VH-VL binders against q08179r182to404. Designs and how they scored, part 35

Target 1, 223 residues: q08179r182to404
Amino acid sequence: KLIEIRKKTSEFLHETLEESNLITYNTIENAEKKQKFLNFFRKLYSAKEGKIMTFQHDEISAIAQMFKNDSVLDNLSRPQLAAMSKFMSLRPFGNDNMLRYQIRSKLKDIMNDDKTIDYEGVESLSQEELYQACVSRGMKAYGVSKEDLVDNLKVWLELRLRQKIPSVLMVLSSTFTFGGLPKENYSKAFSPLAEKKETKSKYDDLLDLYYDGILQVLSSIPD
Below, E stands for the ipSAE of ESMFold2; O stands for the ipSAE of OpenDDE; V2 stands for 0.75 times the mean of E and O plus 0.25 times the DockQ between their complexes.

## First folded at step 17 (VH-VL; framework fv_prolgolimab)

Design p5 (at its last look DockQ between E and O 0.74; V2 from the best seeds 0.81)
Fold by OpenDDE, look of step 17:
Structure p5 (fold): chain C 223 residues (1-223), chain A 119 residues (1-119), chain B 106 residues (1-106)
Amino acid sequence: as target 1 above (223 residues)
Amino acid sequence: QVQLVQSGGGLVQPGGSLRLSCAASGFTFSDYWMYWVRQVPGKGLEWVSTISDSGGRTYYADSVKGRFAISRVNAKNTMYLQMNSLRAEDTAVYYCAKEGRDYGYFDYWGQGTLVTVSS
Amino acid sequence: QPVLTQPLSVSVALGQTARITCGGNNIGSKNVHWYQQKPGQAPVLVIYDDSERPSGIPERFSGSNSGNTATLTISRAQAGDEADYYCQVWDEKHHVFGTGTKLTVL
């Protein structure tokens, strides 16, 4: 069913993202940001080598903000584009440009919807609207309580609108958080995140989960 | 080059109406949310209204809700502000503004249009 | 509804560093944006998202935000920097501007 399809698609994306070039270093205009970028990925690769590295949410956000939807999409392979389309409940057809266009269009819709929801408040949404909003964003929604859907969407809005995480990264990160998929082996080197508190709310847990997912996506970028 | 060119405004009596226009160029107008911000002469800035990219969603400051109507015609790259039931307190320079690449700020502004409400 | 408080005026000598503050309850948790407005002109974005510079804005302009205070810093102040400066945030359902600061370059 839909859950199984998403799971398989997520697994495929997870396996193939390592081959993706999500961003070109040279596209970063600011010298300070370039250095920050390099330092982050050095730290990330050190973690891959088995060193215990801790990442803070702000560190992850800062790097994630350097990515752009278009740049990421332009560097995805056809199978990845197709998989992402399916994950977003799109019907993949046509050439690579068509797939990119479809994904880009869907992301645009989501981005506008995020702003709308932000103006009107997450609490203003019906359960069905919340469900659809979460599904469209690749979030777990089936069998999830209204309260949890609200938290999911709030976390999404925080990351998208406050932390300015690109939507494409958010959708890709959802592939790592979806359905309890196993994390990469080096994920242990990333955890715990510096932002982890002793007493966490469900919201905080979700936030951590997404940041972990984003980190997984970023870790998949080849040298 | 992004440009926002405003027109309309002027002197009106209390209870009167005015319509402001903002013509956009240099960017894909239909992809961006647009805004009106006003400034009382010698005073600070005040957000007035927001319209979504398609025009399907509109939002207003409490001070103008029910009296002002924001709209847009994407085919004409133009945004409007219909101001009804004008009050002396509405006297201000009105600016149209474009949403930035990121959410929550205004990266380009029109030249402003003076609206004076006086008997 | 949050109120963003700015000093009425700030003076800086030519070539020195000016700092304009924007105070708000827990403003550090929000994204703060800054606008420059010269007399008779429209506002110009100079900083967005606390510390990001738009294209064309000199590196002399920088921003920071933490706790209850955001700060716009203008290093090596020039005569052309004399203007009104406004901070701005998004607050749940509306945009909020600071009270504005007049910067004088001496």
Scores: ipSAE 0.874, ipTM 0.956, lowest interface PAE 0.5, mean pLDDT 90
Fold by ESMFold2, look of step 17:
Structure p5 (fold): chain C 223 residues (1-223), chain A 119 residues (1-119), chain B 106 residues (1-106)
Amino acid sequence: as target 1 above (223 residues)
Amino acid sequence: QVQLVQSGGGLVQPGGSLRLSCAASGFTFSDYWMYWVRQVPGKGLEWVSTISDSGGRTYYADSVKGRFAISRVNAKNTMYLQMNSLRAEDTAVYYCAKEGRDYGYFDYWGQGTLVTVSS
Amino acid sequence: QPVLTQPLSVSVALGQTARITCGGNNIGSKNVHWYQQKPGQAPVLVIYDDSERPSGIPERFSGSNSGNTATLTISRAQAGDEADYYCQVWDEKHHVFGTGTKLTVL
């Protein structure tokens, strides 16, 4: 049962990501980006100590864009790579390099499918295609309405294709957003400024949720 | 390092056909989506067509849909544009282009091939 | 197909800063890319994803994008910067190019 496998692998990844060094400050390409990194993680550190902090989508995206798929994968342990593979419905096989290759190959397939969907339109997908697209990306799809599948896929495309969030971070963030009902999560200090004087759409709520997932991945990084 | 070398083109009558070629080197051709972009002399750039890395997906601008066919042979590192039912407004320099490391832009371009459609 | 509006021409004195605009409704929500094209040559990518610079493009090339306007900025303009410049976005199933701007370095 896919749901049970994903819950178990998500829990393992959540417990162990704190121990991984997914990005190193000195590998950041220029001084301007290094400063953004410092400001963001200084703010994030304050939030971990219980201070009230909120993050805008743009600042989360800017930091996420500094990550690279291969660097993240190189810094995951074999048990973490195996858990990620199982979450992605892959059969883990071989040594660390083979696991990284299998994950990279799947991420490339998803990216090609993302591009295809963007050219053809989300509305062109059949019910089965929508279901498979959402399942393959780590989303809950069983028992989910067609309208919700469309909205989730649109948010994925926005983040991956427009906001340029690296594919590996998208999958890791899916482990935080896979569950159904939020358990009193609207009070988290890490969410973007979501409740300004505006009528929020379901799409906007989903976008906030997915950015919160990315923020949770970033929060798991040791400083 | 990365190079896209084009061939084909020339003068053709309205209703005629031409096939353009784009030979790639300096990168793993089969890993990248490829494009055709054209430029009417003295005018701007217009996207024409896209082909996925495997060749299994093809997309076209409305102005050429049904008349042009993009294809690729990955074993030859070559992309093609079959142009049928040519019209005077198809007169342009045609460029092949490579998608960058991420989505939405064209990081390397071929030298361009002139196609003239005139009686 | 929709079009992105650019000024027909921009002039800049040698050593000064040139700014080339690309106008479109809510273009700030899209990724804007910029190409340089010299006479008789193919376009060359100079900025992608609003503000990112490809390897080999000088630091004096920079980009910004907000609201309805994206801007390509060329500081310390050189004679070799004289060219046509095009912006480009992905917009709802299509790659869309701007109308083009001829930059003249005086």
Scores: ipSAE 0.801, ipTM 0.919, lowest interface PAE 0.8, mean pLDDT 86
ESMFold2 (binder alone), look of step 17: mean pLDDT 92; pTM 0.940

## First folded at step 19 (VH-VL; framework fv_prolgolimab)

Design q1 (at its last look DockQ between E and O 0.48; V2 from the best seeds 0.75)
Fold by ESMFold2, look of step 19:
Structure q1 (fold): chain C 223 residues (1-223), chain A 119 residues (1-119), chain B 106 residues (1-106)
Amino acid sequence: as target 1 above (223 residues)
Amino acid sequence: QVQLVQSGGGLVQPGGSLRLSCAASGFTFSDYWMYWVRQVPGKGLEWVSTISDSGGRTYYADSVKGRFAISRVNAKNTMYLQMNSLRAEDTAVYYCAKEGRDYGYFDYWGQGTLVTVSS
Amino acid sequence: QPVLTQPLSVSVALGQTARITCGGNNIGSKNVHWYQQKPGQAPVLVIYDDSERPKGIPERFSGSNSGNTATLTISRAQAGDEADYYCQVWDDKHHVFGTGTKLTVL
């Protein structure tokens, strides 16, 4: 039931996200970041037009860090806010400002829980705690082994706490990874720092999957 | 303007106790995790303790676990460090510090409070 | 506990570029933060997350982090930059500070 709600809300968000201006170029902090923004999106638009492009994890992270939770939420329509709320297992009610507050509050709760887990160790969580942590972050958790829940949560912590991907983009990325992420012919994330051995670990595969989700969110932004 | 004003401290004998205070202003205190960091005179900085924004979670460096207790009263915009079973090696300037906008660093610091543990 | 090693002192001529290093095993995978401390004063954050400047810190302060070394760079050094500098990371459930570097501006 939760899976069906998440599939439906994810589809709605994916279809409508390009109609929203989630970041304004003129508000970017400095000229160096503005140039990174321009270079990245020109490369991304080339990939949409059929050129095969690869993106390093560091490139994706640098752009994602430019987004602000409040700015993104301010630029979502009420139906989009309601869909996001439902995806996050919140009961949408009230006006747009109340919906934004509910989402912002949930994102803060998740961030506090991320910090708690980082201090106490992922290994200290029980099966039930792992399950709830993954569910609250928009991950598939039912029928998933403890081993896989741990890896998923470790990827989340790496992206949110170390790579500093904004919470709102983390949740939007989950909409692409929860319902299945179609392989994109022109978009592929990879990391020069992550590929030190002949084979990737399951953790590295999950990290790449989540970076692909972030890239899908970024690729949904209008020109 | 963010300010952290510290009080407490002083001279105490080994085995004694002290309570440090850190009064916050210029930001929404209840939104931020808070920290204690100490500095032995003429030496470097050492993290001592962390408290979550609600006060529901507390963490300590191994050297002070079981002897120090961090707490906060959000209605008073104040954080505390209760220091028990003090040892000579606890002699330091103690700083309170505020969590930055994101995870892992300390963006504003109090003025420091000297604690001297000597017989 | 891991050790973040910094040189004891660094000297720089007025107007020149100072570089202060922070060494640690695989520190490039961590976020490195830098604090300036003048005598008798509390530390002040000058760089966070490897290379980000807090509001009010001049652009001549910059940072980098790769491999086993993070570097704080102060271009066009001024007399007022004379201070102790500490790096800091989060590492395996602990906040860890570097050993500290005294920067002298000649």
Scores: ipSAE 0.820, ipTM 0.929, lowest interface PAE 0.7, mean pLDDT 87
Fold by OpenDDE, look of step 19:
Structure q1 (fold): chain C 223 residues (1-223), chain A 119 residues (1-119), chain B 106 residues (1-106)
Amino acid sequence: as target 1 above (223 residues)
Amino acid sequence: QVQLVQSGGGLVQPGGSLRLSCAASGFTFSDYWMYWVRQVPGKGLEWVSTISDSGGRTYYADSVKGRFAISRVNAKNTMYLQMNSLRAEDTAVYYCAKEGRDYGYFDYWGQGTLVTVSS
Amino acid sequence: QPVLTQPLSVSVALGQTARITCGGNNIGSKNVHWYQQKPGQAPVLVIYDDSERPKGIPERFSGSNSGNTATLTISRAQAGDEADYYCQVWDDKHHVFGTGTKLTVL
């Protein structure tokens, strides 16, 4: 039942995200960054037109870093906000502003928690703490082993604290990563270039999945 | 404009105590983690302590653990460093610092406060 | 415990390009930040996250990080650039600073 809910929520977000104006191009101050931004989305558009395009993780990160939590939240529709809230285990309540406030507040808590976990170590968390940490971040946690929860949270911290991916995008990407959507629904046209590692760990696989999710979120941004 | 104004410090004997203060302005103090960094005169920089936005979490360098206590009063936009059991090796200029917009760096620093531990 | 190694001193002629290195094991996988400190003053952030410039920092300042070496590049060096420079990273529950480099402008 929970899996089905997550899947439906993920599908809904995927379908409606493209209708949202998530990016404020004009907020990019640096000319070089603007050019990178444009090139990236041109590449995405080409991919949508059926051209096979590959995206590197650093490329995805660079673009993702240009987004701001507040800007993204301000451009989400009510259904999207509600869906996001549910995915974050929040109770959708009130008007759009209230939903945004709740999400923003939760994101702030997560951001501080990320720093705390980084100082204290993921391994220091109890199973319950790990569970809650993953749930709050939109990750699948039910029925997941402690080891996998640790890995999931490590990947999260890498992307959030090291790669500086905005938390809003991370949560949204989690909907794609953990939403249980069939792989077939992923546009093969958008394939992040996985680092050629001879032996991929579960951590690496999860990292790849998150980048795929982030790419999907970015690809859903309207023209 | 972001400002960090420090006070306190001075000369103290080994085993003594001092309290440093850092008054913040120009930003929402309660939204940012804050830090203390020290510098021995003529030497490099050393991280001393971290405090979370709410003050609920504190972290210390091994060299000061058990002796120093970082705290903050958000309503007063002020951070403190209580230094107990001071040693000669604690002699340094102490800086308060603000976390940047992103994690892991310090975007603004106080003017520094000299702490001298000497018999 | 992790050590960030910087040269003790770097000299640059006025108008030339100075490069200050920060060495560390796999430092390329970390975010490196740089601070400028003039005598008797507090450190000033000049580069963060390897290559980002804070507002007010001239474009002459740039940063790169790969492999085991991060580099602060100061193009068109000015007399006012003479200072100590420190790299810094977050590493396993610690903020770690480099040993510092004195930049002299000739």
Scores: ipSAE 0.883, ipTM 0.959, lowest interface PAE 0.5, mean pLDDT 91
ESMFold2 (binder alone), look of step 19: mean pLDDT 92; pTM 0.940
ESMFold2, look of step 20: ipSAE 0.796; ipTM 0.916
ESMFold2 (binder alone), look of step 20: mean pLDDT 92; pTM 0.940
OpenDDE, look of step 20: ipSAE 0.881; ipTM 0.958

Design q2 (at its last look DockQ between E and O 0.81; V2 from the best seeds 0.83)
Fold by OpenDDE, look of step 19:
Structure q2 (fold): chain C 223 residues (1-223), chain A 119 residues (1-119), chain B 106 residues (1-106)
Amino acid sequence: as target 1 above (223 residues)
Amino acid sequence: QVQLVQSGGGLVQPGGSLRLSCAASGFTFSDYWMYWVRQVPGKGLEWVSTISDSGGRTYYADSVKGRFAISRVNAKNTMYLQMNSLRAEDTAVYYCAKEGRDYGYFDYWGQGTLVTVSS
Amino acid sequence: QPVLTQPLSVSVALGQTARITCGGNNIGSKNVHWYQQKPGQAPVLVIYDDSERPRGIPERFSGSNSGNTATLTISRAQAGDEADYYCQVWDDKHHVFGTGTKLTVL
């Protein structure tokens, strides 16, 4: 039941995100960043037109860093907010502003928790704490081994604290990463370039999946 | 404008205690992690302590663990460093610092407070 | 325990480009931040996250980080750039500062 709910929520978000304006181009102050932004999305559009485009992780990160939690939240529709809330194990109620406030508050908590975990170490968390941490971040946690939860959280911390990916995008990407959507629904037209490693760990695989998710979120941004 | 104004410090004998204060303004103090960093005169910078936004989590360098206590009163926009059992090696200029917009760096610093531990 | 190694001193002629390095094992995988400190003053953030400039910092200041070396580049050096410079990273539950570099503008 939970898997089905997650899948449906993921599908819904995927379908509706493209209708949302998640970023204001004019908020980018740096000319170089603006150019990077434009080039990135041009590349995405080319991919949508059927051209095979490859995106590197650093490229994805650079663009993702240009987004802000508040800006993204302000541009989500009510159904999207509700879906996001559910994915974060929040109880969606009230008006749009209330939903945004709840999500924002939760994101703030997660952000502080990320720092705490980083100071204390992921390994210091109990299984229950790991479970809750993953659930709050939109990750699949039920039936997942402690080891996998640790890996998932490590990847999260890498992306949030090292790569500086906004938490709102991380949560949204989690919907793609853990939503159980068939791989066939992923546009083969654009793919992140995984680091050439001779042997990929589960951690690496999960990292790749998150970047795929982030890329999908970014690709859903309308012109 | 972000401002961090420090007070306290001075001369103290080994084994003594001092309390430093850092008054913050120009930003929402309760939204940011805060830090203490010290610098021996003529030497480099050393991280001393971290406190979370709510003050619920505190972290210390090994060199000061068990002796120093970081705290904050968000309602007063003030952070403190209680230094006990001071040693000669604790002699330094102590800076309060604000976490940047993103994690891992310090975007604003106090003016510093000299702490001298000497017999 | 982790050590960030900086040259003790760097000299640059007025109007020329200064490069200050910060060495560390796999530092390229970390976010490096740079601080400027003038005598008797508190440190000032000049670069964060390898290459980002805070507001108010001149474009002459730039940063890069790759492999085992991060570099602070100061183009068109001015007399006012004479200061100590420190790199800094977050590493395994600790904020770690470099040993510091004294930049002299000739």
Scores: ipSAE 0.883, ipTM 0.959, lowest interface PAE 0.5, mean pLDDT 91
Fold by ESMFold2, look of step 19:
Structure q2 (fold): chain C 223 residues (1-223), chain A 119 residues (1-119), chain B 106 residues (1-106)
Amino acid sequence: as target 1 above (223 residues)
Amino acid sequence: QVQLVQSGGGLVQPGGSLRLSCAASGFTFSDYWMYWVRQVPGKGLEWVSTISDSGGRTYYADSVKGRFAISRVNAKNTMYLQMNSLRAEDTAVYYCAKEGRDYGYFDYWGQGTLVTVSS
Amino acid sequence: QPVLTQPLSVSVALGQTARITCGGNNIGSKNVHWYQQKPGQAPVLVIYDDSERPRGIPERFSGSNSGNTATLTISRAQAGDEADYYCQVWDDKHHVFGTGTKLTVL
């Protein structure tokens, strides 16, 4: 039962993520990026019950791009690696290094599939191929219309291939979009360009949702 | 450190065939998607073809589709471009290129080789 | 194929700032990459993903991208910066290159 496994592993990851040092300030490439990091997290930590902080998509993307897949994986505990593996429909076995290898291999397979879809077009996928593509990326796909699956996959491709959100953060974000956002959430993503539209499309709503998921991963980082 | 060394090229009559080679070193060749890009002398750059890291997926610009075939042999760290049914407009310097650590750009290029298609 | 329009040439005085534009419909939604090509040589990547610099490229090279225009900026231009410059994007199943700009350092 994939849904129940994903719900359980998402909950575990949400509860434990702040214990992991997913990024180190001192390893950030240059002073300009360090300042963006400080400004972002100062704003994020100022969020309160009575004051919801809003973040532009570009703002979130710039911070997410500072993460490295290998560094994130190296700083996850074995129970977290096992939960992540199970969320990704892998059979965890062996020591921490074997779990990291399994996850890296799966992330590479997804990235190659992302590139393939981008070259061939989302419209070239059959219903079954589209379903499998969404499931493998941690999306809710059972009982979802073909049109909604297409929009979900297009948002994924935009985030991973255009916005350059690291693959590990994409999966961790999926645990929030699949398992649900925290009830007491004082931060929200938005797009100023989409806000200028008279009517927001389903794609725009999904993009906001996925950015909210990324924002949740970032907000789980300890000081 | 990263090096792409090309071979092949030359003068060919219209309708003829030619095979270009690109030998890679200084990186794990089998981890990267690879590309061919061409340039008419004195003019701009045009993407020609893409091959996935395993070689299982290949893609072509419309102008060469059905006439060119990209391939690779990962055990030899070498990529090839088989060019058939050559036309005058295929005359160009052909570059092989490596995809960067992420999607969409070409971080290292071969030295280029001239292909001339003329009667 | 979409056309990425660049000025044919740009001139800059030694030590001054050069700006090379790359125009395309909604190019701000795409990742723009920049290549330097000196006569008789292969292109060299100088900027990727709009504003990122590969290792070995001087900080004098910077990039921006918004709306319908991406810009490569070369501060404190040096004689060695004289070259052709191409922008490039991924768009609708194709890698698309700009028309090219010859930069002359006076």
Scores: ipSAE 0.829, ipTM 0.933, lowest interface PAE 0.6, mean pLDDT 88
ESMFold2 (binder alone), look of step 19: mean pLDDT 92; pTM 0.942
ESMFold2, look of step 20: ipSAE 0.805; ipTM 0.920
ESMFold2 (binder alone), look of step 20: mean pLDDT 93; pTM 0.941
OpenDDE, look of step 20: ipSAE 0.882; ipTM 0.959
ESMFold2, look of step 21: ipSAE 0.794; ipTM 0.915
ESMFold2 (binder alone), look of step 21: mean pLDDT 92; pTM 0.943
OpenDDE, look of step 21: ipSAE 0.872; ipTM 0.957

